# Ledger of designs, part 27: VHH binders against Polyisoprenyl-teichoic acid--peptidoglycan teichoic acid transferase TagU (tagU)

Target 1, 284 residues: Polyisoprenyl-teichoic acid--peptidoglycan teichoic acid transferase TagU (tagU), of Oceanobacillus iheyensis (q8enf3)
Amino acid sequence: LIYNQVGAVVDTMHSPLSRDSDPDRQKEINQLYKEKDAVNILLLGVDERDGDLGRSDTMILLSINPNTDKMIMLSIPRDTYVNIPGRGMDKINHAYPFGIVDGVGGPDLSVQTVEETFNLSIHSYIRVNMEGFQQGIDAVGGVTVNNAQAFSTGGYNFDQGQITLDGKQALEFIRMRKQDSRGDLGRNDRQRQVIQAAMNEAASFSSITKAGEILDILGNNVQTDLDMDKLQTLLTNYAGARNNITTMEIEGHGETINGIWYYIVSDEEINRVNSEITGHMQEQ
Below, E stands for the ipSAE of ESMFold2; O stands for the ipSAE of OpenDDE; V2 stands for 0.75 times the mean of E and O plus 0.25 times the DockQ between their complexes.

## First folded at step 20 (VHH; framework vhh_etentamig_d1)

Design m1 (at its last look DockQ between E and O 0.57; V2 from the best seeds 0.00; counts 0 for: pae E 3.6 > 2)
Fold by OpenDDE, look of step 20:
Structure m1 (fold): chain B 284 residues (1-284), chain A 122 residues (1-122)
Amino acid sequence: as target 1 above (284 residues)
Amino acid sequence: EVQLLESGGGLVQPGGSLRLSCAASGFTFSSYAMSWVRQAPGKGPEWVSGISGSGGSTYYADSVKGRFTISRDNSKNTLYLQMNSLRAEDTAVYYCAREYSSGWYEDAFDIRGQGTLVTVSS
């Protein structure tokens, strides 16, 4: 009964990509998880509001290798100047709304864009909106992070040192850049800390009932092409990797093109990223 | 066409003052919060100051607080940055940028100008 209930909830979150309908693709992806191969999961934080299709303002590639129990978190700057299939050169975070408008799907075009940009395979995706993020953090009971610098934003004061955050606090915590001398790097660090902490909390749950409750809370605020089996696999077989997280930053520079500010990344840097991720995946 | 054009940059001695202007066109200026961002050679962009669409709220980086003043004239579609007590570390290209709403980022910009160079040197 519980299983069925959890399954039903997962089904509400399950949003396969168009390409996932291909039986060969399904077989391939299922085999990866079954055989505990390295997998790449694209996290998409989207800003969905009334009347707004949203942008994928947060894009993080998780490369997880269960054989080495290592994970790479690659933050992809939202303003990265990339070719979006069917749309041309633009900010990478625009792939999401363009995918919706073009009828291919927001996650679909985002995933494709990341794949083509970095020459990597993306095996799964998780999309979350702000509400889902907050709910998720709350559902796991909050997160504890180590704040490098005291700051205030969104009506909250965040002291330096170890602090515990609820969902709303966590969102404000990861949004801030202006008061961090490290700029985006600081923001990225905070994002990584929150994600890691959330993963740790989630991994501590061994009850399917609890998992189901969390998923039920999230509801439609989370979309993923992961089914229940793969989610379970991630929580069990891939969980060890959360303890060995390496962060990758994409080096680049800002440039204004036709009045629009973009984050420009060189081909060399793209190749570096590709090499690092590929190498990580191939490690035994 | 949406356009931002910065002006007012130049060479100034430490302790000096400059006033930057940003002319906006192609959009409803008053509907958008605006910011100044600067980038020094070899460094990443740094947010300097922001102002709400109405001009009722202003924000400053700690590095410029008390020295810089942001303002706007919506009737002229112009953004300003009064820079006083300039320091060598203020040397940078200064850009005006249009803010857009983002739930994930507190400081989201979609357009900016070509920038104006401010050099503070003795």
Scores: ipSAE 0.076, ipTM 0.498, lowest interface PAE 2.3, mean pLDDT 89
Fold by ESMFold2, look of step 20:
Structure m1 (fold): chain B 284 residues (1-284), chain A 122 residues (1-122)
Amino acid sequence: as target 1 above (284 residues)
Amino acid sequence: EVQLLESGGGLVQPGGSLRLSCAASGFTFSSYAMSWVRQAPGKGPEWVSGISGSGGSTYYADSVKGRFTISRDNSKNTLYLQMNSLRAEDTAVYYCAREYSSGWYEDAFDIRGQGTLVTVSS
């Protein structure tokens, strides 16, 4: 009965991409997970509000190699100047609402845009809104991080050193920038710490009843094309990679084009990103 | 239409001073926190300084603290950056930006101008 409840919740979250209707594609993806091949997962943090279609303000590619137990966390700037299929050149974070308007799907067009921009395959996605992020942190019992410097924001105090954060605190912890003397490097480190701590807490699960309660709390705040088999594989065969996370940044410069500011990434930098991810995926 | 027009850049020797201005129009200026963002040649954008809508709170990157002073005049819809003790690494295009709220990021910037070039060279 418990297995049926967990299966029903995962089926509710399961939102396949339109390309997943191709049975040859589905066999290919299933085989990659079954063979313990490296996989690329696109994380979409969306800012949804009443009356808004949402934007993907946070885009992170997780490239997981379970054979080397390594993970690359690639942060993709939301204002990156890219070709969006069916729309032309625009900010990459517009792919999400354009996908909805065009009837393709928000995650669908976001994934397609990232794949075409970097010439990389994305095998799965996870879309989360801010409520889902907070609920996910709360559901795993909070996260413990090592804070490099004390600061206060959002009505919370964050002491230097080891601190434990609930979901609301974790969101404020990762969004702060102005008070960090290390700038963007500091914010990226805070994001990595929270993600790693959340994965560590999730990997310590031993009760399927607790897992069912966690999935029920997340509801529509989390959407993914992962089914139960792939989720189980990630929590078992792929979990070791959480112990060696390397962050990767995309270099670029700002430019105003027709009165709109964009983040411009050179072809050379795109090729560097592709080469590093591809090399990581092929390593034994 | 939101407009942000930067001025006051130029060529200056190390140790010199410049005062940047940003004329704002098309929005309620006093309702928005404002920032200066710079972009050095061959580098990505870097946040420099910020000021609250009222002007009551100011913030600085460590690289400019004690040398730069941000201010605003809400009656004239103008943002300022007083830059003292300039160094070669301050060479950049400086942009005026209004800050807007994002649930995921503290520093979401709306840049509309072409910026003003500051060159610090002997």
Scores: ipSAE 0.245, ipTM 0.624, lowest interface PAE 3.6, mean pLDDT 84
ESMFold2 (binder alone), look of step 20: mean pLDDT 82; pTM 0.834

Design m3 (at its last look DockQ between E and O 0.01; V2 from the best seeds 0.00; counts 0 for: pae O 6.3 > 2, placed apart)
Fold by ESMFold2, look of step 20:
Structure m3 (fold): chain B 284 residues (1-284), chain A 122 residues (1-122)
Amino acid sequence: as target 1 above (284 residues)
Amino acid sequence: EVQLLESGGGLVQPGGSLRLSCAASGFTFSSYAMSWVRQAPGKGPEWVSGISGSGGSTYYADSVKGRFTISRDNSKNTLYLQMNSLRAEDTAVYYCAREFSSSWYEDAFDIRGQGTLVTVSS
């Protein structure tokens, strides 16, 4: 019964990239997870509205090395000026809706654009909308974080110190920037804490009934190319990396080109990011 | 066509004052929260201050609280930043931005102008 319920929910949210139909690609990815190699997972937080194709306003590369038990969380600014395959130079967050319009796929073109920009391989993706984020946090029973600085937003108070957040609170907690004296670094720290806490709750779960309830709630609000075996591997063999998460920033500057603001990242910085991620992945 | 035109920058001594203006057109100005964002030479963008569409709520980065005052005149489609007690570290290009909220961020900025340069030096 449990396997049937889990299989049905995974089938609902499982949305392979078009390249995943290649058997050689699938064999390579399966072997990476089987051999406990480092993997890169692209998180896409999409902002969808009625009549809107959405944009990937949150783009985070999780680079997980299970052999060193370390994870790098690379935040990719949504306005980064990049080449989008088939479209030319634009904001990286436009890859998602362009992928849909061009018949490539939203996650497909987003993954391809990130891979080509940073010269990195992405092995899996997870796409989530706002409802899916809130539902996921609620489904694991909330998350406990250590808040560096008290603030209030969205009708909630966030006390300094250890606090427990439901899904709506967690979203407001990670959205805030204006009240954080550390700027984007502080927001990245709050995102890191929520991701870490969510992984801790998911990894600590030992009830098959709770597993079924969580998977059932997520539905179409979460889409991924991970299958059941890879999900189980991430929650077991890769779980240790959740204890050592480093946030990584992409340096750049803003520039207005023909009335549009972009975040400009130099080739030197692109190479630095590539070097840091590949070095991390190759550590033993 | 949405337009944002910053003005009022210049050279000023430490401790001095300047008032920046942003002329807005091509949208319903009062429907949007607005921000000032600055960028020092060789540095990334830094949010400075924000104001609600009605003007009823104002927000400031800690680095400028008590020294800067954001305001707006919705009848003139104009955003202002009064900057007092200026310091060398306030040297930057200042941009006017429309704020958009998204599901994932409280502050997404729409910048259209080239900004106005504020230089604070002895």
Scores: ipSAE 0.369, ipTM 0.737, lowest interface PAE 2.9, mean pLDDT 85
Fold by OpenDDE, look of step 20:
Structure m3 (fold): chain B 284 residues (1-284), chain A 122 residues (1-122)
Amino acid sequence: as target 1 above (284 residues)
Amino acid sequence: EVQLLESGGGLVQPGGSLRLSCAASGFTFSSYAMSWVRQAPGKGPEWVSGISGSGGSTYYADSVKGRFTISRDNSKNTLYLQMNSLRAEDTAVYYCAREFSSSWYEDAFDIRGQGTLVTVSS
């Protein structure tokens, strides 16, 4: 490694899933990245509060195809009513804490739940807590997004139109749900915008040192099963996909079951999502 | 024309100190992170140290950590490397390099100087 310090930071972030210990799995995943195949990366934004195991309130599937230089960003509503292995039907964002409690791991159960729900393979994951998110946004110098509706939250006013956000603002921006007529779907849109903007900002840097700085700032607030080699591959071979991002939303409806509100997604919609992602991955 | 010109190399005894300088021209110096890279005889290039455009962040290879200090003066378009407690293994040609992030392993720099030779010998 050219940058030993960067390597060390990446090592600190490295948190493989239980299944990653399988040599066959390792070979499979390594081959995907080496051969520049399409990969699916699950982004988990976890709200870790004091005394709370956290929930994956942000779940975004990134499907990246380096052959077409296209990326799909699929937001998964946190309240999506799904079967969580070992726990039964519940909100999909509960897979994370359940995984921790059950000893299988938060990311592990989250990944598994997404895979089984959508019948897709997840090849890697990135987990970021709120602090890490905020720090990351600051590290890239802030983000500019197009806010569809003016609202106020967390002591901040967010005007309609193009706005620039620092880390704290961005965090509040992506957490707001109640003032959006679309609810969590609106939040998902804001999340996608911020992430896309952040990626663009990060990609605009031509400095390895800057990259190291960013990673150093993130520190333990980021966990991923990606090692340095795969990260390098993503930054080089897969970076072109950021210029062609398609966003996907999951259609559904709200329903209260036993006093709890869930986002209900039809099997037809699940199949649509599967077809779109699979088709994307197969494109050459 | 973009140029980097290293200076300050020479012969020094083990335990000695040297200060390298790199004069940059032809580009907005403060907009680029800069690095020092060295190449010893018979060895491949080794990254030594990096500094952000503003100078607010610095990084070092483990082999030089605690002994070398990278700095810059953006008003003078100059990069520095203070080398203390020099060792025989520090003998190399030292290059000033402008960072260009295409890969962390390859093509990390889009331009470098001619280098300055540092020889550490008793």
Scores: ipSAE 0.019, ipTM 0.302, lowest interface PAE 6.3, mean pLDDT 88
ESMFold2 (binder alone), look of step 20: mean pLDDT 82; pTM 0.831

Design m5 (at its last look DockQ between E and O 0.42; V2 from the best seeds 0.00; counts 0 for: pae O 5.0 > 2)
Fold by ESMFold2, look of step 20:
Structure m5 (fold): chain B 284 residues (1-284), chain A 122 residues (1-122)
Amino acid sequence: as target 1 above (284 residues)
Amino acid sequence: EVQLLESGGGLVQPGGSLRLSCAASGFTFSSYAMSWVRQAPGKGPEWVSGISGSGGSTYYEDSVKGRFTISRDNSKNTLYLQMNSLRAEDTAVYYCAREFSSGWYEDAFDIRGQGTLVTVSS
């Protein structure tokens, strides 16, 4: 009974990319998951607000190698100066709304832009809005993290040490920057901890009531090209990688071009990122 | 159009002081929180200090607390950074930034200027 309900919810949130209509591509991606090959999943955190089509303000590439049980989280700065197919040079976070306007699809153009920029293949995507993030954390019963430094924001207090966060607390926890002495590195570490803790809760899933809560809150708040088989494969064959997650940053510098500030990433740095991710994926 | 123009950088000895300015135009300055962001040679950008729209709340990166003071004059649409007890590691290009809301991030920065170079050396 519970499996049928989970399958129905996964089908509801399943939003394939346009390229997923190609049967040969579907066969290749299915085989990759079946053979336990390394996969790259693009996480898109979108902020859909009044008057805007939504921007992918959070872009994280998860590179998962189930054979080494390692995962890399690559944080992609939203202002990175890139070529967006069909649009020319712009900030990478504009790919999402341009995809919608151009009839390509928000996730479609975001994935294509990241692939072309870094010469990497992206095998799956997960798009989540803020409501979906909060409700997902609540549905798994919250997450436990090890907070490096006490702080208060958004009306909440976050004590140093091990703390348990509900969805609203988790969003404020990952949003904070000004009170972290490590700056953006600290915020990335908090994101890593929340993602790792959420995976741990999902992997320890043992409550029928939690499964029902997840089914009730899922909808278009989470969109993905993962079908049920791939989701189950990730939660089984790939789950070990959650125990060794490292963050990777993209080095660059600011530059103003015609009055607009961009984060400029050199070709050398692009090649370094490609080499590190590709090397990670190929490790045995 | 929104403009942010940094000035006041230069060469200074260790232990010295500089005051940076940022002239803002093209928007209601007092409605926006503002920040200073710096980029040292060979390093990525890092946040330095921030101030609320009213000027009532100020925030500092730990390495600059007690040495740097952010302030603003809303009647002149100008953001300031008073830098005292300068060290070699403070050498960087300094940018001013307008903050705007993001649901995913506390700070979303809008940098428009060329920055102003601060060099701390003997």
Scores: ipSAE 0.142, ipTM 0.567, lowest interface PAE 4.5, mean pLDDT 83
Fold by OpenDDE, look of step 20:
Structure m5 (fold): chain B 284 residues (1-284), chain A 122 residues (1-122)
Amino acid sequence: as target 1 above (284 residues)
Amino acid sequence: EVQLLESGGGLVQPGGSLRLSCAASGFTFSSYAMSWVRQAPGKGPEWVSGISGSGGSTYYEDSVKGRFTISRDNSKNTLYLQMNSLRAEDTAVYYCAREFSSGWYEDAFDIRGQGTLVTVSS
């Protein structure tokens, strides 16, 4: 009974990419998970308010290698100046709304853009909105992070050092940029910390009932091309990687082009990112 | 075409004052919150101050509180930054930036001007 309920919720969340309809693609992806190969999962944080298509302001690539039990978390700055297929050069976070407008899908175009930018394969994606994020953090019982610098935002005070955050606090914590000298990069760091903490909390749950409860809470605020089998595989076979997480940042600089501010990343840096992720995936 | 054009920068001694202006065109100015952002040589961009579309709400980074004042004239499509008690560490290119309300982040900018240089030196 519980299994059926969980399945129903997962089905609600299941939103395959257009390319996932290809039987060959399905076979390929299924084989990766079945054989416990390294996988790349793109996390998309999107603001989908009423009347707004949203932007993928948070983009994090998770590269998970179950053979080495290592994970790389790569934050992709939202303002990264990239070529968006069909749209040309723009901020990478614009791929999501453009995908919707162009009818290809928000996650679809985002994934494609990341793949083409970094010359990497993205095997799965998870999209969450702000409500889903908040609910998720609450569902796991909150998160504990190490805050590098004290700041206040959204009516909350965040002290320096170890702090515990609920869903609302966590959301404000990861949204702040104004009081961080590192700007968006500092924000990206906070995002990674919260995600890591959340994963640790989630991994502590061993019951199908609890998993189902969490999924039920999230509801349609989460979309993914992962089905129940792959989710289960991630929770069991790939869970070890959470204990060995390496974080990557993309180096770049801000530049104003035609009056718009972009984060510029060199080809050398793109190649570095590609090399590190590829190397990680190939490790046995 | 959306355009932001900053002016008012220059050389000033420590303790001096400057007033920056930003002329906006190509969009409904009053519908957008606006910010000033600065970038010093070798450093990343730093948010300085913001103001709501109506001008009813203002906010500042800690380092400029009490010294800088942001304001706007929606009838003139102009954003201002009054900078008093300037310090050497205030030396930077100052940009006018348009905020967009939608997104995960508390503050997001989609457009900014070319900037105006402020140099504080004795």
Scores: ipSAE 0.026, ipTM 0.325, lowest interface PAE 5.0, mean pLDDT 87
ESMFold2 (binder alone), look of step 20: mean pLDDT 82; pTM 0.834

Design m6 (at its last look DockQ between E and O 0.15; V2 from the best seeds 0.00; counts 0 for: pae O 9.7 > 2, placed apart)
Fold by ESMFold2, look of step 20:
Structure m6 (fold): chain B 284 residues (1-284), chain A 122 residues (1-122)
Amino acid sequence: as target 1 above (284 residues)
Amino acid sequence: EVQLLESGGGLVQPGGSLRLSCAASGFTFSSYAMSWVRQAPGKGPEWVSGISGSGGSTYYADSVKGRFTISRDNSKNTLYLQMNSLRAEDTAVYYCAREFSSGWYEDAFEIRGQGTLVTVSS
């Protein structure tokens, strides 16, 4: 019954990309997971509220190498100046709503835009809204992180040292920037810690009650092109990488173009990002 | 058609002062929190200071606290940054930014101007 419950939730969340209808593409992706090859998964955090189409204001590429048990977490700045297929140059976070309006699909256009910008292959995606993030953290029983510096925001106090966060606290914890003396590096570290802690809690489940709570929440607030077999593979053969996560930064500068500010990433930096991720994926 | 026009930058010696201005139009200025963001040569953007729509609350990055003062005049649709005790590390293009809410990030900003260059050198 538990397998059937998880299978039903995964089928509800399963939202294939348009390109997934290509049999050759499906065979290629299936073989990659079966052979335990490195994979790139795009995480899309969308700001979906009150009938809003939403924007992908957080975009994180997880590059997982199960052969080295290493994971790279690449945060992609929301305002990055990129070509969006069918739309021209714009902020990368606009790809999601443009995909919806253009009939391509929000995740579809987001994935395509990231792939073309960085010349990287993305093998799977996970889309989550803010409600799903909070409810997912709550359902797992919270996450424990090591906070580098005490701060208060959103009506919560975050003590220095090890703290346990519920869903609302976790969102405020990863949102904060203005009080972090480490700047964006500190925020990226807090995001990494929450992601790592969430994966650790997911990997430790043995209770039917907690599994049922997760199923109720994940099915409504998460969309992915991962099927049941790939999810199982990630939680088993790929799970070791959760213990060695490093963050990777994309360097750039701001520039105003026709009255709109963008984050400009040089071709050299794009090539560096591509080389680092590709090298990581090929490591044995 | 939000417009933000920065001015008041220039060359100044270490320890000197400058006052930056940002003329705002195309929106109800008093309804929005505002920020200053700077970008040093060869580096990424850095949030500097923020102020609530009414002007009642002000915030500063640790690197500028005690040296910089943000203010606004809602009757003139103008944001200000008084910069004192300037250092070489304050050399940057300074941008005026309108804050907006993002569920995922507290410091979501909209920049519309070309910025104003501040150079601190002997």
Scores: ipSAE 0.251, ipTM 0.607, lowest interface PAE 3.4, mean pLDDT 84
Fold by OpenDDE, look of step 20:
Parts: structure tokens; sequence; C-alpha cells
Structure m6 (fold): chain B 284 residues (1-284), chain A 122 residues (1-122)
């Protein structure tokens, strides 16, 4: 009964990319998970509200290697100046709404943009909206993070040091940029901390019932091309990697082009990122 | 249809003050962060100031910090920019802009009005 319920919820979350309809693609991806190969999962946090297409304000590439039990979390600054297929040079977080408008899909174009930018393969994606994020954090009982800089936003005060956040607080915590001297990079750091903490909390649950409850809470606020089998595989075979997380930041600089601020990343930096992720994936 | 209509621009002497207004319609005003952007002749657009949907958070470019104040009245669907201690370099067409989404980020994805001209000259 529980299995069926969980399955039903997962089915509601299942949103394959257009390319996932290709049998060869399916075979490839299934094989990766089956053989416990390293996988890259693009995590998309979208600013989606009623009547809003949203933007992928949070973009984190999770590179998980079950053989080494290591994970790399790569934050992609939302304002990174990149080529969006079919749209040209723009902020990388614009790929999501452009994908929707262009009819290719938000996650589709986001994934493609990341792949082409960094010359990496993205094997799966997880998209969560603000509501889903909040619900997720609450579902795991909140998160504890180490805040580097005191700030206030959204009616909350976040002190410097160790702080515990509920869903709403966490959302505000990871959305703040303008009050951080590091800008989006500071935000990226906070995002990574919250996500890591959330993963740790989630991993502490061994009950399928609890997992099902969490999924049920999230509901349609989460979209992923992962099916139940792959999710199970991630939870069992890839779970060890959460204990060995390396965080990566993309170095760059701010530049105003035609009156718009972008985060500029050099080709050298792109290559560095590619090399690090590729190397990580190839480790046995 | 989303509409933004700026007003309040004009000619002012250096050191003078102006208050700009932006009337918004066609969307849930309080759900969106709003910004002022200006464009001087021969220059690209420059972000001036921003305010969160609730009005609880305000942000300013360094060039206007301490001189300009952004505010909003969500009950009137109106955005304001109080400009004090105006300088010649503040001369520009000022636009109110809504971000593409209901979030709060500096973004190229925005809707703006037709603008209102502010001229600071002795």
Amino acid sequence: as target 1 above (284 residues)
Amino acid sequence: EVQLLESGGGLVQPGGSLRLSCAASGFTFSSYAMSWVRQAPGKGPEWVSGISGSGGSTYYADSVKGRFTISRDNSKNTLYLQMNSLRAEDTAVYYCAREFSSGWYEDAFEIRGQGTLVTVSS
C-alpha cells in the first residue's frame, strides 16, 4: 500500500525531458544508474509563483560518484553570461523561462545550456519551486547552517554563526544576494549549505513511510526525470557520497553589458570546471 | 495587459529634488519587486534602485545611495523614487521596471514603462 502510494507520488513528479523519450537515451541513462556509474544531476530551484514562469535562480550541479562515494556540488551563478541555444548570450537562469516560452521546456533548455556551457553531460534533473523547497525543508525538520554574515530579509533576522532554519526562513536565507558583499556567490554558498544540511537530514530517515510522506508533501512542486527505480538507486547506492561533499565555485567577475550586470566566466575557468567534474566522474 | 507609467520628471537645478511616480496595472503589484532604471543620452541603461514586493527591502546603486529613496504603495499600485541632491550626472530618462518573475533579483528580464525625463541643469 505504501509502495503504491509512493509510486503514485513519484509518478506525479515524473517529468521527463524531451530527449528522454529516445530509447537509446533511456538505455544509456538506465545503464548508468544500474552499473553505479557517476551521474550528474542538475538541481534547479525556480522562482515560480502563481502566474509566473519562474527563473532558475538556483542552479547546482551534483556530480555523484558511487564508486568513490564522493560528491561535487557545483554552484552555477544565476547571472552567468552564457549562450542559450536559440536565444543567444544571456544570464543562464533565463534558459528556464525561455525554454517554456519556446516550447522546449524549462528544464530542457536549462539542462542543454549547462551542458553546452561546461561541455558536460547532465544525466538527470530535479526542479523544485519555492513552495516545494519550503515544504521540503520543513519535512526534514529544518536545517542548521553556519551563516557567515548577519543580515535581515523577508522579515527575518539571520545572525552570524550557527542558525537553525525552517522552510520559510531557509527560503529567505538562500534568496538574499544584495546584502552580501559576495553577491550571488554568497548566495550560492548559502544554497549549498542548506542543500547539504537538508540531504543530511533526509538521509537520517530509514523509513519508507517517512520517505513517502515527504514525497507526498512535495507533490507537484517537484519535477524530475528520475523514476522510482532511479530514486531508489540514488537513495541506496549513491547515498554514501553525501558524506564526502566537495563544493565548487565558479570564479568570475561582474560586468555590465548594455546596462545589464552579468557574471563573466572565462574559458579557462569553464575548462577548469569541466576538468574537475570529468576527473571526478572518472575516478574509481 | 501589464502597464507601467512613469511621471514626475522635469527640469531641476543642481541640488534640487524631484519625486517620480510609476503607476502599475495589469498584474499583482505587491507580488513583484520593482526597480528604477535610468538611461542617459549616449549611455546604456543604469540600474538605480530596487524594492521588494512587500517594500521591506530596498537597494540602491552606489551612485545614488544616500540621495535617492525608493518606496511603494501597494494599495495604490504605485512605485516612487524620491530624488534629492540631484546632480548633472543624474540627467536621464528614468524608467520603472518590473522583473520577469515575482522574485527579487537584478535581472535583464523586466518590463518597463515609457520613461520620464529628468534634466538636472543650472
Scores: ipSAE 0.008, ipTM 0.278, lowest interface PAE 9.7, mean pLDDT 88
ESMFold2 (binder alone), look of step 20: mean pLDDT 83; pTM 0.839

